# VH-VL binders against q0atu2: the designs that were tried, part 21

Target 1, 119 residues: q0atu2
Amino acid sequence: MLDKKARIRTSREYRNVFEKGKRLSGRFLIIYYVENALDNNRFGFITNKKIGMAVIRNRIKRQLRAIVREYQGQVKNKHDIVLVARAGIGKSSFEGMEKDYIAIMKKAGLFARNANKID

## First folded at step 13 (VH-VL)

Design uf1
Fold by ESMFold2, fold request of step 16:
Structure uf1 (fold): chain C 119 residues (1-119), chain A 121 residues (1-121), chain B 108 residues (1-108)
Amino acid sequence: as target 1 above (119 residues)
Amino acid sequence: QVQLVQSGAEVKKPGASVKVSCKASGYTFSGYYMHWAKQAPGQGLEWIGEINPKSGGENYNQKFQGRVTMTRDTSISTAYMELSRLRSDDTAVYYCARDKFYWEELYFDYWGQGTLVTVSS
Amino acid sequence: QIVLTQSPGTLSLSPGERATLSCRASQSVESEYLHWYQQKPGQAPRLWIYGASSRATGIPDRFSGSGSGTDFTLTISRLEPEDFATYYCQQYGDTPLTFGQGTKLEIK
């Protein structure tokens, strides 16, 4: 589970990312991201209702949290990042989601140069 | 009614810069991302990049990275694209197009009329 | 990057005929992210079909879109004179966004 301080919690915090930041589209994910004034990164998660019932959406969120947790030490510091699961992510494997996350974070320039598991 | 009206045609020499404008009307400018695309004579379309109208944050197609700058002025509902170090293969019609700010149903529903940029010595 | 290949490059038909335009992606694209635009000479592209199969506002029901995965089709059931134009498919399934090279539908 992600630490409480690494969570985007309020609607105002989410809105700040959307309004003050950038976005980038991947195969299964869209990320919205912005620099923050903290000493750490924060992550938020949104699932599209078109993905399926609540049980399916909750499973997707759990999988995405696990992926973010695995790579969080490689993320460039001081960013708020919202991951939006696109329609079609429910058909993807865990490995497919992980690959897409790595690719989109690299395209966004959000991985540090010396990050593990990226080329 | 939604309209995107672009600045007029331009003729430039190699090595110069060009700045194309896209004036929006009929909607809340800051509620939609703005994109730019290139269409060389007799060819298809190539995506250049996008800008968040609220923050000014941009993401560019890597082949234009370093030569393109996108900006906007929200007070006059206008987006801009500047392309520098022009060369002859930059001769093209450049289009602005909008899509939704959020993640559902992302497509280019309205386009500007296009701006012809000609690069010749 | 996802390459979209349209076929044929040029399709010559008469009014009243059925037209079938193909778009093939180099990688699977979720149908929601696949779109079609119409462009006439000297004009901007116009959104025609979105999400592979949904007609944009005001588009006649003789136009239909279908397909999934790597293969997508735009069909015009009975051609009208105003339908002769170039049609582009476009993907929003990954960055950079890409377009097919177009199919020019011209009068025979």
Scores: ipSAE 0.779, ipTM 0.909, lowest interface PAE 1.0, mean pLDDT 92
Fold by ESMFold2, look of step 15:
Structure uf1 (fold): chain C 119 residues (1-119), chain A 121 residues (1-121), chain B 108 residues (1-108)
Amino acid sequence: as target 1 above (119 residues)
Amino acid sequence: QVQLVQSGAEVKKPGASVKVSCKASGYTFSGYYMHWAKQAPGQGLEWIGEINPKSGGENYNQKFQGRVTMTRDTSISTAYMELSRLRSDDTAVYYCARDKFYWEELYFDYWGQGTLVTVSS
Amino acid sequence: QIVLTQSPGTLSLSPGERATLSCRASQSVESEYLHWYQQKPGQAPRLWIYGASSRATGIPDRFSGSGSGTDFTLTISRLEPEDFATYYCQQYGDTPLTFGQGTKLEIK
């Protein structure tokens, strides 16, 4: 679970990321991201009804939060990042989502070059 | 109604730069991402990158990273692509194309007419 | 990156015949993100089929798209003279966005 400080919460905050940032598409995710003026990163999540029923959407949201939390220490600081779950994500495994997240964050240049995940 | 009109053909020497423009009309320019693609003579299409028209934020195909710069001027509804340190294999038609700003139904529904850039040694 | 391989490279047919154009992806692409464009010589590409199977506005119903996973097909049930062009598939399933190399549909 991400703490309160690390969450994008309001519609205005979400819109700021979309309008002031840039985007990249991955297999299961699209990220929209922008540098912020804070001393920390913030994350937002979008899982709409087209993915499936509420139980499925809630599971995906929990899985994405867990993935983000796992890699949070590797993310370059001072970024607002919105993860949008794409239509095919309901058929993916947790490992598939994780791999896609890693790939798309690397393509965006959002992983710090010297940061490593602690094994 | 939607129209993307690109600047005219360019002839450049190796090592020079070229800046292609794409003027939009018939829609709200800042409501769509702008993309650029390359088509070398007799070849298929290669995606170069995209720009957020509101912020100017961009993402490039790594093959062009370091040589391409995409910009825009919202006051005249115009996107630009500049390619530097031109080589002979940059000779191609360059297209602008738009897609939606948000994540659903992403495809290139309108394209510019293309700009021929010839790099002659 | 996702490689799209189109076959055949060139398809030579006569007006009135049925055309079948194949697009194979190196990894699975959700159908929503697989698109087809038509390009005639000296012209820009035009959106033709989106989401694997939906015709763009004004595209004749003799054109149909199908497929899922890694295998996608564009079919023209009865060729008209104006249908001879190059057709590209394109994926928006992963960055970088990629196009197939094209199938040139030409008059026999």
Scores: ipSAE 0.759, ipTM 0.903, lowest interface PAE 1.1, mean pLDDT 92
Fold by OpenDDE, fold request of step 16:
Structure uf1 (fold): chain C 119 residues (1-119), chain A 121 residues (1-121), chain B 108 residues (1-108)
Amino acid sequence: as target 1 above (119 residues)
Amino acid sequence: QVQLVQSGAEVKKPGASVKVSCKASGYTFSGYYMHWAKQAPGQGLEWIGEINPKSGGENYNQKFQGRVTMTRDTSISTAYMELSRLRSDDTAVYYCARDKFYWEELYFDYWGQGTLVTVSS
Amino acid sequence: QIVLTQSPGTLSLSPGERATLSCRASQSVESEYLHWYQQKPGQAPRLWIYGASSRATGIPDRFSGSGSGTDFTLTISRLEPEDFATYYCQQYGDTPLTFGQGTKLEIK
């Protein structure tokens, strides 16, 4: 999974992203993101009851973490990014989620210029 | 009594810029994202972008990227939308509209009265 | 982007009649993210139905919304004179947010 330092863990940290950042709605994800003063990126994940039962939410969260981990090296540095799972994501395949993640991150301009896994 | 009151009609020449304001009242300004939409004469609605009232962080429709700038002044609960390098097809009524800050309810429950921007030589 | 296509473009009916307005999405949209707005000439749009089937505050029960996936409908069971306006569907299921081109409900 993501390194501890790469995780948004506290309510305060989440709130900071919401209040100081901006959001972008994708098909399955809403991302809230803001620049941070660190030398690394941090990711947070939110799965609410609208997504489905706890088992589904947990699955989605695991899948999102896997996706984020896969592409984390290609994300512009110094960002806090919160992924909010949207309705319908539970019906999506992993590939669909991945595709949506890539799409929304591109729209947000959060991938580094040298990113090579986002075609 | 939620109200979004926009600035008055504007007449501009091609190449000029226009800045429309949207003053919010009757609610906590910071609790809602502000959006802007374009409606050309006799046409439908087109989403321009949104702005975080707290941070000023904005996301724009790519169609308007590079020409639109959204800002806000929290001290007077006012959002602004500036459109530059105006052209004739920018002639439209521009609306501000709010939705909730968080993702729980994402729809435009209140709209400004609209601002007509006319671009003509 | 998700394209919303409304039909018909114009619907001419008389008061008391039933109106059915359609909104088709180019790709699936969760009901939670499909909304309807009413707009009268010279006025701003007003939220009418949210989440495909929920009436906004103050909206008469003669209005109803339904649908899922790519097909959504707004129904007016018995038209009142004040119901004649243009109705727009709107999706919040992806960026950019998009609206249908509208259905103008006019008096026959």
Scores: ipSAE 0.909, ipTM 0.959, lowest interface PAE 0.5, mean pLDDT 96
Fold by OpenDDE, fold request of step 16:
Structure uf1 (fold): chain C 119 residues (1-119), chain A 121 residues (1-121), chain B 108 residues (1-108)
Amino acid sequence: as target 1 above (119 residues)
Amino acid sequence: QVQLVQSGAEVKKPGASVKVSCKASGYTFSGYYMHWAKQAPGQGLEWIGEINPKSGGENYNQKFQGRVTMTRDTSISTAYMELSRLRSDDTAVYYCARDKFYWEELYFDYWGQGTLVTVSS
Amino acid sequence: QIVLTQSPGTLSLSPGERATLSCRASQSVESEYLHWYQQKPGQAPRLWIYGASSRATGIPDRFSGSGSGTDFTLTISRLEPEDFATYYCQQYGDTPLTFGQGTKLEIK
């Protein structure tokens, strides 16, 4: 699990990302992201009812946390990033989600130049 | 009523820049992302990019990256698209269009009337 | 990117006839991210169908949208003179957003 300091937790923090940042739509994820004034990145996760029942939403959230955790060391620092699950993600494999995450993060330019797990 | 009113037609020379405006009215400007699309004569539509009305944060189609700049002035509910280093194939009608700020409804429910940009030597 | 291919390019029909417009995606697109727009000469596009099957406000019920995955269809049950225009499908399922090349519905 992500460290507490690496998590977006409050409504205010989420709102800040939406209002101050920008968004990018991927196949299974929309990311909202903005630079922060911290020395670490923070991640938030949103799973809406449109992606499925609670069991599915919980599974998706767990899987997204795992993906983010795996690649967190390769993301440019000082960013708040909110991942919004899109329709269809519940039908996707873990690998499919991971692939989409990598793709969208690349499009957003959020990976560090020396990242080695994004290829 | 919701309206997106764009600036008038432009005639530019190759290498020049053009800045098209889109003034919004009849709704809360900050509640919607503004998008821009290109339609070459007799062709279909091409998405250029979007801008966050609150922050000015933008994302562009890679095809236009490096030449397009989207901005907004919240005080007058106006979005701008500037295209630089113009070439002949930039000749097109450019449209602004809005979609919801949040991810719940992502489609272009209102469009500007379009701005013809002609690039000719 | 997701490529949307519409067919036919041009559809010539008479008022009163049934029109069927196709939009095929190079990759699967969730229905809620597939939309249709109508455009008449000299005018801006207008939202017509959203989420594959929902009519926009003011759109007559003779228009219907259907489909899922990679195949989507816009159907006009009985053409009216004002229905002759170009129709574009559009996907919001991935970046960059893309449009089909359009189907021109013209009067025979």
Scores: ipSAE 0.912, ipTM 0.960, lowest interface PAE 0.5, mean pLDDT 96
Fold by ESMFold2, fold request of step 16:
Structure uf1 (fold): chain C 119 residues (1-119), chain A 121 residues (1-121), chain B 108 residues (1-108)
Amino acid sequence: as target 1 above (119 residues)
Amino acid sequence: QVQLVQSGAEVKKPGASVKVSCKASGYTFSGYYMHWAKQAPGQGLEWIGEINPKSGGENYNQKFQGRVTMTRDTSISTAYMELSRLRSDDTAVYYCARDKFYWEELYFDYWGQGTLVTVSS
Amino acid sequence: QIVLTQSPGTLSLSPGERATLSCRASQSVESEYLHWYQQKPGQAPRLWIYGASSRATGIPDRFSGSGSGTDFTLTISRLEPEDFATYYCQQYGDTPLTFGQGTKLEIK
């Protein structure tokens, strides 16, 4: 769903985001983010074990990847961004997750100027 | 024993700046985010923002954006909050508090003793 | 921004009585992200209840927390003299983090 270059893959890459970046908490997500030295963005995904069993957590990851892909063209470039799904996300609809993603990315200043038009 | 020890009370005039320190001991400083909160006299608590102790990356409550700067010095396990262009309604006790670095069980388990900042002519 | 409204503002009771403190959120907050702090005059806040219902280390059994969604309660089954303080609820469910305005529990 995301190009291989747009994925955070290694433990070291994830750790770099946590240790070198910032975080923000939303209703269903926490994001950790940092500027990278690339020409593109990269995304990582983590689920909280309190969400539920692996089947549920995998569904949530798939839904979040779909949301990220939908809006990735509007994200300011040169950032590594890790989305952490919070315990309450299992109760959320796809629309609820999408709304929270938009809100938290705006708060982080990671959407381009015209991203304020996204509902 | 976890301890957060803040700098002493300060009296400032309007328009000045103040820098409050919070020295951590009894735990690995870089393993916890540091937060700051304001409590005006006789009032409740207001979250100001947080800082990543490893990177120095910050996020602020928009209410304080533009006047607050959070920093830290990891070599002495100390966090700082600087508030500029002080006004009389900045008179308050300012607290540091920590929470975990990662996403689970986030709450403020330890607080500094508070620093009274008084802004008066 | 999630607004937390505590009621009552002041609660006047005697030792031995039961106290019930309410916290209402303007939006749903997952219980895991709703916390209570106790503060005495001249002192820093202290973590009291976390995740709506879990007592922090060393907090007496007479304190219990409950609630979900938008409505949360802190209950003290039998007041002791040391329990008279101000109690704040706090949410970590969305940024900015917010506190209720507090309920002052005072001796009648």
Scores: ipSAE 0.776, ipTM 0.908, lowest interface PAE 1.0, mean pLDDT 92

Design uf1
Fold by OpenDDE, look of step 15:
Structure uf1 (fold): chain C 119 residues (1-119), chain A 121 residues (1-121), chain B 108 residues (1-108)
Amino acid sequence: as target 1 above (119 residues)
Amino acid sequence: QVQLVQSGAEVKKPGASVKVSCKASGYTFSGYYMHWAKQAPGQGLEWIGEINPKSGGENYNQKFQGRVTMTRDTSISTAYMELSRLRSDDTAVYYCARDKFYWEELYFDYWGQGTLVTVSS
Amino acid sequence: QIVLTQSPGTLSLSPGERATLSCRASQSVESEYLHWYQQKPGQAPRLWIYGASSRATGIPDRFSGSGSGTDFTLTISRLEPEDFATYYCQQYGDTPLTFGQGTKLEIK
């Protein structure tokens, strides 16, 4: 589980990321991201009914949180990042999700220069 | 009605820069991302990039990265695409097009009329 | 990047005939991220079909879209004179966004 301070939790916080940030569409994920004025990164997760039943959506959220947690230390500081699950993600393996996350984060330039696990 | 009106045709020399404008009307400018596409004569379409009208945040196709700059002026609901270090293969019609701000509807429902940019010696 | 290949490059038909246009993706694309645009000479593209099978506003019901995975199709049941144009498929399944090279539907 991500630390509470590492989570985007309020509608206002989410709206801020959407309005003030950038977006980038990957295969399974769309990320919205913006710099924040904090000492830590914050992550948000969005799934909708098009992805599947509640059990599936919850599974996907757990998997995405695990991926984010795994690479958290390699993400550039002071960013709010919202992950939107896209259609088809439910058909993907965990490894596939992880690969997509790494790819999209690289494209966005959100990994630290000396990140190790992303190569 | 929704309209995207682009600036007029441009003729440039190699190495020069061109800045194309796209003025939006009939809708809330900041409620949609603005995209740009390239269509060389007799060819298909290439995606250049997108810009968030609210923040000015942009993402570019790597093919154009380093030469393209997208900006906007919210006060006049206008988006701009500047292409620098022009070369002959930049000769094309350039289009602006909008899509939804959020992820629900990701397609280009309205397009500008296009701007012909000719690069010749 | 995802490459979209359209076939045929040119399709010559007469009014009243059935037209079938193909769009093949180099990798799987979810249906909701595959779109079709119509373009006539000297004009900008226009949204025609979105989400593989949904007609845009004002598009006649003689147009239909279908497909999934890597294979998508645009069908015109009975061609009208105004339907002769170039049609492009486009994917929003991954960055960079990409278009097919187009199918030119011309009058025989």
Scores: ipSAE 0.832, ipTM 0.940, lowest interface PAE 0.7, mean pLDDT 95
Fold by OpenDDE, second read of step 14:
Structure uf1 (fold): chain C 119 residues (1-119), chain A 121 residues (1-121), chain B 108 residues (1-108)
Amino acid sequence: as target 1 above (119 residues)
Amino acid sequence: QVQLVQSGAEVKKPGASVKVSCKASGYTFSGYYMHWAKQAPGQGLEWIGEINPKSGGENYNQKFQGRVTMTRDTSISTAYMELSRLRSDDTAVYYCARDKFYWEELYFDYWGQGTLVTVSS
Amino acid sequence: QIVLTQSPGTLSLSPGERATLSCRASQSVESEYLHWYQQKPGQAPRLWIYGASSRATGIPDRFSGSGSGTDFTLTISRLEPEDFATYYCQQYGDTPLTFGQGTKLEIK
């Protein structure tokens, strides 16, 4: 899993990202993102009942964490990023989620210029 | 009641800039994202971009990237859209519209009355 | 981007008739992200149907929305004179947000 330091944990931290950041709607994800005053990035994940049962939501969270972990080294530093899972994500494959994540992060300009794993 | 009141019609020359305003009332300005849309004469609607009124953070349609700037003045609950390097095909009615801050209800429930921008030599 | 294609472009009907408007998406859109707006000449668009099938506040029950995936429909069971307008579908399923080109419902 993601390092504890790389996680958004508190309601206040989430609220800060929503209120002070930008948002961008992708096919399966909405990202909310804002610069932080830290030396590392932090990620948050939101799933709701519209996605499905708790088992499904937890699966989605695990998958999203895996994706974020895979690409975290290529994300611009000093950002808090919240991933909101949208309706339909449960119907998507892992690869589909990954593709959507990459696409939306690119649109947001959150990948470093020298990112190697971004196709 | 919720109202979005836009600035009046504009006539501009090619190459000029136009700044349209949208004043919100009847609700908490910072509680909703503000969007802008373009409608050319006799045509459909085109999404220009959105702005977070709290942070000023904006996202634009790539089609307008480099020419559009969205801003806001929270003290007067007003959003602005500026379009630069105007050309004839920018002639259109421009609308502001709000949606919810969060992701539960993402649709435009209220619209401004529109602002006609005419670009002509 | 997701392209929304509406059909027909123009629909000519008389009051009392049934109207069926189609909106087709170039890729699948979840129902909760497909909306309809009504626009009359010289006026701003108004939210009409949200989430494919929910009527906005004050919208008569003669209006209904349905559909899923790539095919969505707006139906007016019995046209009233005030229903003649242009209707636009809109998707919030991906960025950039996009609208259909509209269906103009005109009186025959």
Scores: ipSAE 0.818, ipTM 0.936, lowest interface PAE 0.8, mean pLDDT 95

